# Ledger of designs, part 32: VH-VL binders against Putative glutamine--fructose-6-phosphate aminotransferase [isomerizing]

Target 1, 262 residues: Putative glutamine--fructose-6-phosphate aminotransferase [isomerizing], of Saccharomyces cerevisiae (a2p2r3)
Amino acid sequence: MCGIFGYCNFLIEKTRGEIIDTLIEGLQALEYKEYDSSGISIQGDELESLNIYKQTGKISSLKEEIDLYNLNKNLPFISHCGIAHTRRATHGGLRRANCHPHNSDPSNEFVVVHNGVITNFANLKALLMAKGYVFKSDTDTECIPKLYKHIYDTSIELGYNLDFHVLTNLVLKELEGSYGLLCTSSHFPDEVVAARKGSPLVIGVKGKTDMDVNFVEVEYLDQEEDYLKLNTQTKSSGNVLAAAPVKYNTCLRKSPPFVHNT
Key: E = the ipSAE of ESMFold2; O = the ipSAE of OpenDDE; V2 = 0.75 times the mean of E and O plus 0.25 times the DockQ between their complexes.

## First folded at step 13 (VH-VL; framework fv_becotatug)

Design N3 (from M3 with heavy chain Y33S Y50V, light chain S31N; at its last look DockQ between E and O 0.37; V2 from the best seeds 0.00; counts 0 for: pae E 4.5 > 2)
Fold by OpenDDE, look of step 13:
Structure N3 (fold): chain C 262 residues (1-262), chain A 124 residues (1-124), chain B 107 residues (1-107)
Amino acid sequence: as target 1 above (262 residues)
Amino acid sequence: QVQLQESGPGLVKPSETLSLTCTVSGFSLSSYSVHWVRQAPGKGLEWLGVIYTSGSTRYNTPFTSRLTISVDTSKNQFSLKLSSVTAADTAVYYCAREYWEATGQSDYYYFDYWGQGTLVTVSS
Amino acid sequence: EIVLTQSPDFQSVTPKEKVTITCRASQSIGNSLHWYQQKPDQSPKLLIKYASYSFSGIPSRFSGSGSGTDFTLTINSLEAEDAATYYCHQSDSWPLTFGQGTKLEIK
């Protein structure tokens, strides 16, 4: 069993150090048993850059790993999305490469943490490998960020500029199994996607002032028209998987300002 | 241009401490982790250790008790000290820069730039 | 530690021939394998990173492939200047380790 935690600050200044601490504290709060690995993804020094830190062992090992680098922990962020993960080894051995987060490529265009099992992983992996992707881990999760990149790149080639939620829906249609997942991307700064199928996911929202709503509605995105159009075009090009319609719950944090009811 | 250059005594007596310095240019030691690797005559490459941008170090297991790596960022230098040397420590010693991209931290480590190496012979 | 075993240890080849060097890891390392070229009295030079990505400035005749435990360095149409010892290197796990090397001689 794995734990996933996401933290987003929007129009509230937080330092890198505070963000890291929050992510780690979040993971600690989820801890009910001993985990064998942990990791985080945060924004890098450059715009639209994502960093990944992960390590086997206790959360303290992750802290030590982060401290190996001379990070400016005082760097402020007005808006930022970070994701975190703790793992109990079920799928894949105890090695650093099997720790979450997983990335799409060395540039970390898409970064994912995942709780669950992708049952069609073997097929997805075979497909993605045939497209030139090289896998570095033994986990079923690794196919997810790579699938994001594949669909993203294909959509761009076809002249589509998809929203993160639309892209996510396309990805989720290809996934079988159970999952709770978070995804960040350099292509979608200050956004995080949360999705679930058969796994619990809790979203908390905190405002500067008392908010009237303490919950975010889960969006059931069934944009069949856009998906069909993209699928039809990609099928003709042989670059997109024919996805069966799958019911999924997707929650997207859009960059638009939460109307802080002052 | 990125450059690394090893310097130190070419001859060390048994039981003494081997000391080497690597001087770097074209980059900052505050931004890159750097490593020591050695090669015995006619043999392969052996990783010795790393010093990170934080100043923290990691050593290969056989050398944990004998090896010290340090950094002087003001001089763009980092050093290796290997104590209690024997003939088995005769090798060309290389300093090397670890791969580092601005696009994020990776769990991959490779050496994109190497020094020319310096031969150290352990002999009485 | 992860043991990398190269094959062959030595190869003598004629210019313009295709050369293949293999590296096998004692356990899965994904794509965390790199290839270096070392000429006599020179330092190692990075050729391929992450199993299949060519480093900057490397001739197109060099290519890498593989994942998991089995990796291959290929030189398509060997040049005389390619006479060297080639090493695979893994960065998957500590400690970092190298293959024993493959010495390539040109006839």
Scores: ipSAE 0.349, ipTM 0.733, lowest interface PAE 1.7, mean pLDDT 86
Fold by ESMFold2, look of step 13:
Structure N3 (fold): chain C 262 residues (1-262), chain A 124 residues (1-124), chain B 107 residues (1-107)
Amino acid sequence: as target 1 above (262 residues)
Amino acid sequence: QVQLQESGPGLVKPSETLSLTCTVSGFSLSSYSVHWVRQAPGKGLEWLGVIYTSGSTRYNTPFTSRLTISVDTSKNQFSLKLSSVTAADTAVYYCAREYWEATGQSDYYYFDYWGQGTLVTVSS
Amino acid sequence: EIVLTQSPDFQSVTPKEKVTITCRASQSIGNSLHWYQQKPDQSPKLLIKYASYSFSGIPSRFSGSGSGTDFTLTINSLEAEDAATYYCHQSDSWPLTFGQGTKLEIK
């Protein structure tokens, strides 16, 4: 009953307005047109900042929420990764606190959209609450970004400098259940991590040159589960990163056609 | 140090407009919203409204026709105007701070700091 | 609009006793419920955020619990300085609303 969508531009200038429009269009393409909630996350004005915009109801309510921030829609981004989520309205209205994306903290150090069920949520929540994390929603998803931040902060205190995909692997090892998720972080700008357990992941890639073939490598980080990190080829050819709509076990619609640049 | 200070006339005549100012210091206006809350003598707290950094406002339903909240970011001042007042508008008026970063999460939080309040009496 | 109903309206309490104040919401608000203390002639002071999380500097004898529609503020081993009026506040939905207050006095 929910859809997840990510959009990345790499070394191809896009304005904030274009990025927002692409994310919203991606949400509108996922399933039935009626929503009970929607949300997006994009980079803010500062390189390391992330903004979340989410609201119950129709997509117009999300657009009204975005307008509250008076964003500079002409701000250019040479590279950017954004994420989005929507839920089908047949489940009725929900509390705004339960809308995706969910964050780790008020500064949005880690931001997640997720489909699935985290079966050890009660244990994770108890642990994170004991560490001082404040839970604001009824969703099991909220534990994921908070767990990211806990593990990240611990790694920094111990003197490590983890890559985002390594950090993600550590987080996923602590999760039990099913999931399809996208994560962005102010600590890893221009990166998105996708992980799945159960549903297919579709990645569409468009090159900077018409009819050019782009190279995308998919990396599995844990041999016990399917985890994906999108890599791009360097120094061999131009590249651009764009994520296709992602569908998981909790969604009704089949995966959209893969965008292929042949 | 975070401070909010309400100011304005202590006495307002019926049918006139109540006008208050909240002067703030010790925090970034880009990271917080300011709400107005009032308390009639011996009564409970009543939320009046809020202004966001965009200039957009939300008002409690009974006040939508009478209430105007505004901000002057160059002076760190928030203003409240309540028109057509009656004796029922006699109250202590507070401004209160809520975390709301213009570039951050769009959740509504709690009021972590309050002004000291200013009593406004509506009487002839 | 979400109505918050507190119980009791007034309570006279012996020092060192456990005090329980309840707040009932007219519909589910998750844990988006906050507690404030207001002493005479003072502005409200935040005690508990999101039903159960203590605000910085609040004595450990104050705790909160509950979710959905039923919430409780507990003062374990009441002290004389705790004589005040206590309010619950919901931040789940517009308009933001407060309970009517619970006044505590020391016997």
Scores: ipSAE 0.308, ipTM 0.660, lowest interface PAE 4.5, mean pLDDT 79
ESMFold2 (binder alone), look of step 13: mean pLDDT 89; pTM 0.921

Design N4 (from M3 with heavy chain E98G, light chain S93Y; at its last look DockQ between E and O 0.21; V2 from the best seeds 0.00; counts 0 for: pae E 6.3 > 2, placed apart)
Fold by OpenDDE, look of step 13:
Structure N4 (fold): chain C 262 residues (1-262), chain A 124 residues (1-124), chain B 107 residues (1-107)
Amino acid sequence: as target 1 above (262 residues)
Amino acid sequence: QVQLQESGPGLVKPSETLSLTCTVSGFSLSSYYVHWVRQAPGKGLEWLGYIYTSGSTRYNTPFTSRLTISVDTSKNQFSLKLSSVTAADTAVYYCARGYWEATGQSDYYYFDYWGQGTLVTVSS
Amino acid sequence: EIVLTQSPDFQSVTPKEKVTITCRASQSIGSSLHWYQQKPDQSPKLLIKYASYSFSGIPSRFSGSGSGTDFTLTINSLEAEDAATYYCHQSDYWPLTFGQGTKLEIK
């Protein structure tokens, strides 16, 4: 059993250390059996940077790994989104490269943690490899962040600046199988998207003050919504991501800015 | 200057416990793993295990029952204890600094600095 | 465990010659391969990290290449001081493992 955990602070100052601790504590709370690997993604020193820390073994090994980087743990963040994962090796060997989070590229434009199985990952992988993406892991998850980047880049080339949730919907349309996933991106600072199909996902919202809303908007993607047929036909290679319309159960949208009624 | 130095008895009797110390200087213990590697005479290198400054350890599977690695941070010393030794445990024992690239992309350990090694002979 | 197989086991070479040592992994290890030099009665010294990156202070005549399962250490112009045993090492899988070594002798 794998676990995913996301933590976001919005307009509440948290230090990097607090964020890391929260993510790790979240993973610990999910611990049912012995996990063989864990990892987190947090914002880097630069606003548009994401760091990934992964390690095989116990959560303690991940802590040690993080400590080796000598991060400034006192760095404050007014807003921040981090994601975390722990796994028991079901897909892929006990290899660090197989640990979550997975990235789209060396610059970590898109970072994903995932529970579930992408059943069409072989096809996606082949497509993405044909587009020049290099796969490093043996996991089906690795295709997800790369697909994010591919669709993102394509959208930009076409002159579209998509919202993160719209981009996510396009990605999900191409995925087959069951999943719970979280995604962060350097292109969308202070945002996290969550999606599920078949796998359970729980979202908690806590405010220091009375919040106008205590729920996160959940979108149910019906097959029929004319989402922009991003003809992912990049000019050169005719391979249209012809993924069959998959009914997606839940896509989390960025909650409207909490109007703090001070 | 980064330095590691192994010390201990050069001779151990069969069934006894081999004890070695690695003294380190020139770097912060919190930033590195310290590994133990041994080399039998005329043979290749064999990884035994590592320790972090927190005391966290990882052992190679064949040694899990016999090997104990510990750290004394106050003395900048790491210790190796290998119990129930046999002639097969005769080797030069090295401690080495395990470097972890501080890049968010690096998943790999390598040994950038080694001690001079100390020969331990198991004999009656 | 990952088995690293070096080739050749032994090589006698003349100074200024180009030397190539290969290391093959039993399965893909990406770029997590490192090369060490060990001279007689000395400890191993790091030469190349992550398949192709030279360690600090290493002469430019040493280079590494490869990815996945096949790796190569190259000495472009052999010097007398290069007489040693060379080891490849992988850090992609636990436990960490080494090749059996390649002994280079200089004529």
Scores: ipSAE 0.125, ipTM 0.658, lowest interface PAE 3.0, mean pLDDT 85
Fold by ESMFold2, look of step 13:
Structure N4 (fold): chain C 262 residues (1-262), chain A 124 residues (1-124), chain B 107 residues (1-107)
Amino acid sequence: as target 1 above (262 residues)
Amino acid sequence: QVQLQESGPGLVKPSETLSLTCTVSGFSLSSYYVHWVRQAPGKGLEWLGYIYTSGSTRYNTPFTSRLTISVDTSKNQFSLKLSSVTAADTAVYYCARGYWEATGQSDYYYFDYWGQGTLVTVSS
Amino acid sequence: EIVLTQSPDFQSVTPKEKVTITCRASQSIGSSLHWYQQKPDQSPKLLIKYASYSFSGIPSRFSGSGSGTDFTLTINSLEAEDAATYYCHQSDYWPLTFGQGTKLEIK
């Protein structure tokens, strides 16, 4: 089984080390004995930069890979969105290039983790290669961030300034198959988009004070409906949903959510 | 303009240490890896190892006991030391810039710029 | 260790002809295969990255193709200045390895 995990802190200071630890612990909670690759994406030293760290093998191999960069783990972030993935090696073999996350381009403008199968992958790859995109992996996932960048760049050329949710809907319309995905972008530094089709998605929200819901886009699934509803009155225990299908795509913009996909 | 330049003694005696310097300019050291590659006369290319500016290194397996690669970022200099040399170490030694993209993890190690190379002969 | 085997080791060619050089990897390396040109007494020069993408400033007569284990460098219309040794190089696995080289000579 593959797993995706996301972690966001908003107006609650966390160090890079704490963020990395939270992402790794999220993957360890998802880890089954048979997982053999893992990766994370976090913000770099510059405000709008994204970095990817990934490796084949156990999660300990990912920790070793991260240590090679001697990161300043005490660097504080008042707001940050990170994503993570762990995978069985059933797609394309044991190459680091096949590990998630995948990027759109050398500058990491869009970064994606994904579970599922994109059935029109071959057609999308051929189209994107014809537009000059360089593919490094054997995975279907690589098409997703590249499609994000293609549509984003086209929208800018046409004079639009799309928000992340609208851009995501345009991307999802081009995908066929099943998926659960998280996307971050240097163009939307305080945001994570979560989308699903046929996979469970669970979102947790924890706060110490009343949150201004005007800055939080979070959906929770009620038993009586096919979509999540936000419970705007939160206590110290927070809100936790059972693993259940989510019919609607979500964009987590200004919230410390934990996103889990099996 | 990106430039790499190897320098060092052209003749080294057997059993001694081969010591070379690569001086670089025209690019940010924080964005690239520097690799050492050698080519014995009339032979192909052999990758020796790399260093990242943090001091992280990786060496090709035959050289792990004899090879040391280091960096002095204040001088824009990379150094190679190969101990206990024999005639088999006679080669042209190149330093080369390894491409790094903004992934935090270099997934592509093609060599986009190379030094001119320096011939080192091991004899006595 | 990934062994890259080039074919041919040597080829004598006439100008304006199409030249094909192959590189076979001992296991799949995806598209992580790069091509270099080394003219006599010069350092290597990057031609093709990621199997099929031309590096900046490389003449359009050079092209690459392939994925997995089988890769090809094509020179569509050979020029006299293309006399050189060509190397493939894989960057998917440590240690980084090169093919043994293919030497092209004019005539």
Scores: ipSAE 0.125, ipTM 0.618, lowest interface PAE 6.3, mean pLDDT 79
ESMFold2 (binder alone), look of step 13: mean pLDDT 90; pTM 0.930

Design N5 (from M3 with heavy chain S31R, light chain S93Y; at its last look DockQ between E and O 0.06; V2 from the best seeds 0.00; counts 0 for: pae O 12.6 > 2, placed apart)
Fold by OpenDDE, look of step 13:
Structure N5 (fold): chain C 262 residues (1-262), chain A 124 residues (1-124), chain B 107 residues (1-107)
Amino acid sequence: as target 1 above (262 residues)
Amino acid sequence: QVQLQESGPGLVKPSETLSLTCTVSGFSLSRYYVHWVRQAPGKGLEWLGYIYTSGSTRYNTPFTSRLTISVDTSKNQFSLKLSSVTAADTAVYYCAREYWEATGQSDYYYFDYWGQGTLVTVSS
Amino acid sequence: EIVLTQSPDFQSVTPKEKVTITCRASQSIGSSLHWYQQKPDQSPKLLIKYASYSFSGIPSRFSGSGSGTDFTLTINSLEAEDAATYYCHQSDYWPLTFGQGTKLEIK
């Protein structure tokens, strides 16, 4: 079984090193002896960039991998979202390419960590490949970030600038199976989306001071929204996938203005 | 037939912006990455950055502050802009297509087609 | 970044001889190493992709081997037209990097 962990600081300054340590500590807390790979995604050096670091082996191997990049660990972030994953090689071979996080493209526009199984991944993969997407892994998860990008690009072409949670809902509508997932994106700085179907997901919120409002908005995909009609739009350059609504999918929405997750 | 062709001024003054265009033909832009690579006289190859069909870009770290790569799909053209040039930026500039092969499990990448290159000299 | 170190930097060889060029990566890159040939005043041309696969149209005298950190390009019987600079290239890690090149001259 795999484990996923996300950490977000909002209007609380954290250094890159602190963020990395927090993510790694989170993974260690989830780690079992059977885990054989791990990875994280954090903000890159460039504005609105995401980096991915992942490696087979123990958490120590991931640390070594990160150290190879000689990152400035003292770089401060007033707001930041990072995601992390540990994996047992049950789907896909034991190789770095199969480690999470997975990306949409070499620029890491969308980055995903995932627990569960996407049962229609073969069909999604075939479709996305036909659209020009390139796959590097043997995992079903790799379809998810690429699907994000496909739907995002299509929505932009159609004149829609969707919120991250709306975009997520469109993605989830196309996914079959069971999942817990986290997604970050360069298009949505300082945001993380969390979604689940079947798989458990726990959210923790901590404030520096007492919070007047401490709630997390949860959305169920069984509700039809106007924005879902986007999937019925067809253009010659790219079509959004049209699939039946998926029941029992839940999407964690960003609470206005932002939610703090630890 | 796949073709890439670089074009631009052969001479640029120091501190000015180097601007090049890569015109491509013989393939669909929707499936390929286009990279810029340069070669200083008598030296090796240096990767500058790439652009994907969607407009996504990645730059080599030394050039992040000076380099802009863009695409005009309507013209099948890719552009490179390098600002604040110095003599160190004198080089033959290549655009190259990155091809990929699908295996069903993973895809593989390599530069299969290159432009002829265009020499840009930075001199006062 | 991944540093690719080629050996030798320069070699002068006689036609029909066997030539071996090596490329060493600073860390393991699996099989994500490619070989390019560049003749004077020409653009690089792909010879070998992913360590051992010949590109289309490449003569059979060219072959590649290796994995991890050590790679080899072999020209089994050198021809005059093979005078060029050869580069190894890795595509596994950002930034993309090249070896420093190996210049082959024909005696």
Scores: ipSAE 0.000, ipTM 0.476, lowest interface PAE 12.6, mean pLDDT 84
Fold by ESMFold2, look of step 13:
Structure N5 (fold): chain C 262 residues (1-262), chain A 124 residues (1-124), chain B 107 residues (1-107)
Amino acid sequence: as target 1 above (262 residues)
Amino acid sequence: QVQLQESGPGLVKPSETLSLTCTVSGFSLSRYYVHWVRQAPGKGLEWLGYIYTSGSTRYNTPFTSRLTISVDTSKNQFSLKLSSVTAADTAVYYCAREYWEATGQSDYYYFDYWGQGTLVTVSS
Amino acid sequence: EIVLTQSPDFQSVTPKEKVTITCRASQSIGSSLHWYQQKPDQSPKLLIKYASYSFSGIPSRFSGSGSGTDFTLTINSLEAEDAATYYCHQSDYWPLTFGQGTKLEIK
């Protein structure tokens, strides 16, 4: 019932306003009968900063929240990776703390959107709380960005310099259950990692018909629409995907519900 | 060293506008929210509102028509203006820093540093 | 808006004893509740964030617990310098709100 969406522009300039519009349009294309929350993450003005904007209710409430910040929508990005999430209303009211994206820490060093169920969530939460991480939400998703930061910080203390896909592989090895996720990080600007276990994932690349990717099965579709799926085989390590950074230009002209950027 | 210091007139006549300044140092204005909180004599704490350096504000509901919070980044200052004051607005006014360290929407709305406060009396 | 009700309003306590202060929210706020200490003629000081996490430099005799609507601040082995007013504060809903305060005096 949840939708994740990512958008990357690579070596093709887009303004912040264009990026936000594309992410919002991607969420709107995922229309369910009623949204109960939505959110996006984009780069900020400052070096290595990531911003999250999220809100309960319909997409118009998210737009209103974003407008409160009076962003410089003309700020250009030669390359940028943004992520977005929405979910269908089911029952009861939701707290804003439970909206995606979720972050690792007050500086947004790692930011994640996720669909699925992390079956070992209770154990991961207990471990991370013992390490001093403060949990603010009721969601299993919150453990993912915090686990990213824990493993990243540990690697730095031990003298390693991991790249994003290696770090992601280490994180995925600790997750049990099902997931489809997108992760961005202030430590790896202009990169997004997409990973899946037990959830379908589609990557569209505008104007291209063939591309091999490392983390998902990609299917070719008819080109009547403004997006494409790619055909490939994926590699996994015991139900855990190893993700590699891939940057694409993607866009939506019309439905369907998802376009993924990796 | 994080510091916040409130300043302004200690006495304001009824029906006039109360104007206060919070001067800050020891942290980046682009990375933090500043809130205003007041405390009437012998009473509890009342949240008034916040501003982020982009100009984004939120005000407590009773104050939405009377309250203006602004920022002047060239002077490291946040300002509060409360119009049409009455004796009920007599209070110690505090500025306080929210713990949030990233740009954009905050996810952590609690206060790690407070100014020493300034008493404003609305009278005669 | 969320009303926070503290109990008691006032308590006179003997040093070295355990003190318990409660805060009840009018609606569930998860764990988004914070505790502050305010000594006479001083600014508030953060003690506990997110119901149970001590802020840096806070003595271990202060602890917090609770979730949902019912929260507790506990002071184990109270010291004379702990004479102050204590406030709870919720951050889950706008507007941000505080409890009415609990004043502790030492006998």
Scores: ipSAE 0.410, ipTM 0.694, lowest interface PAE 2.3, mean pLDDT 79
ESMFold2 (binder alone), look of step 13: mean pLDDT 89; pTM 0.920

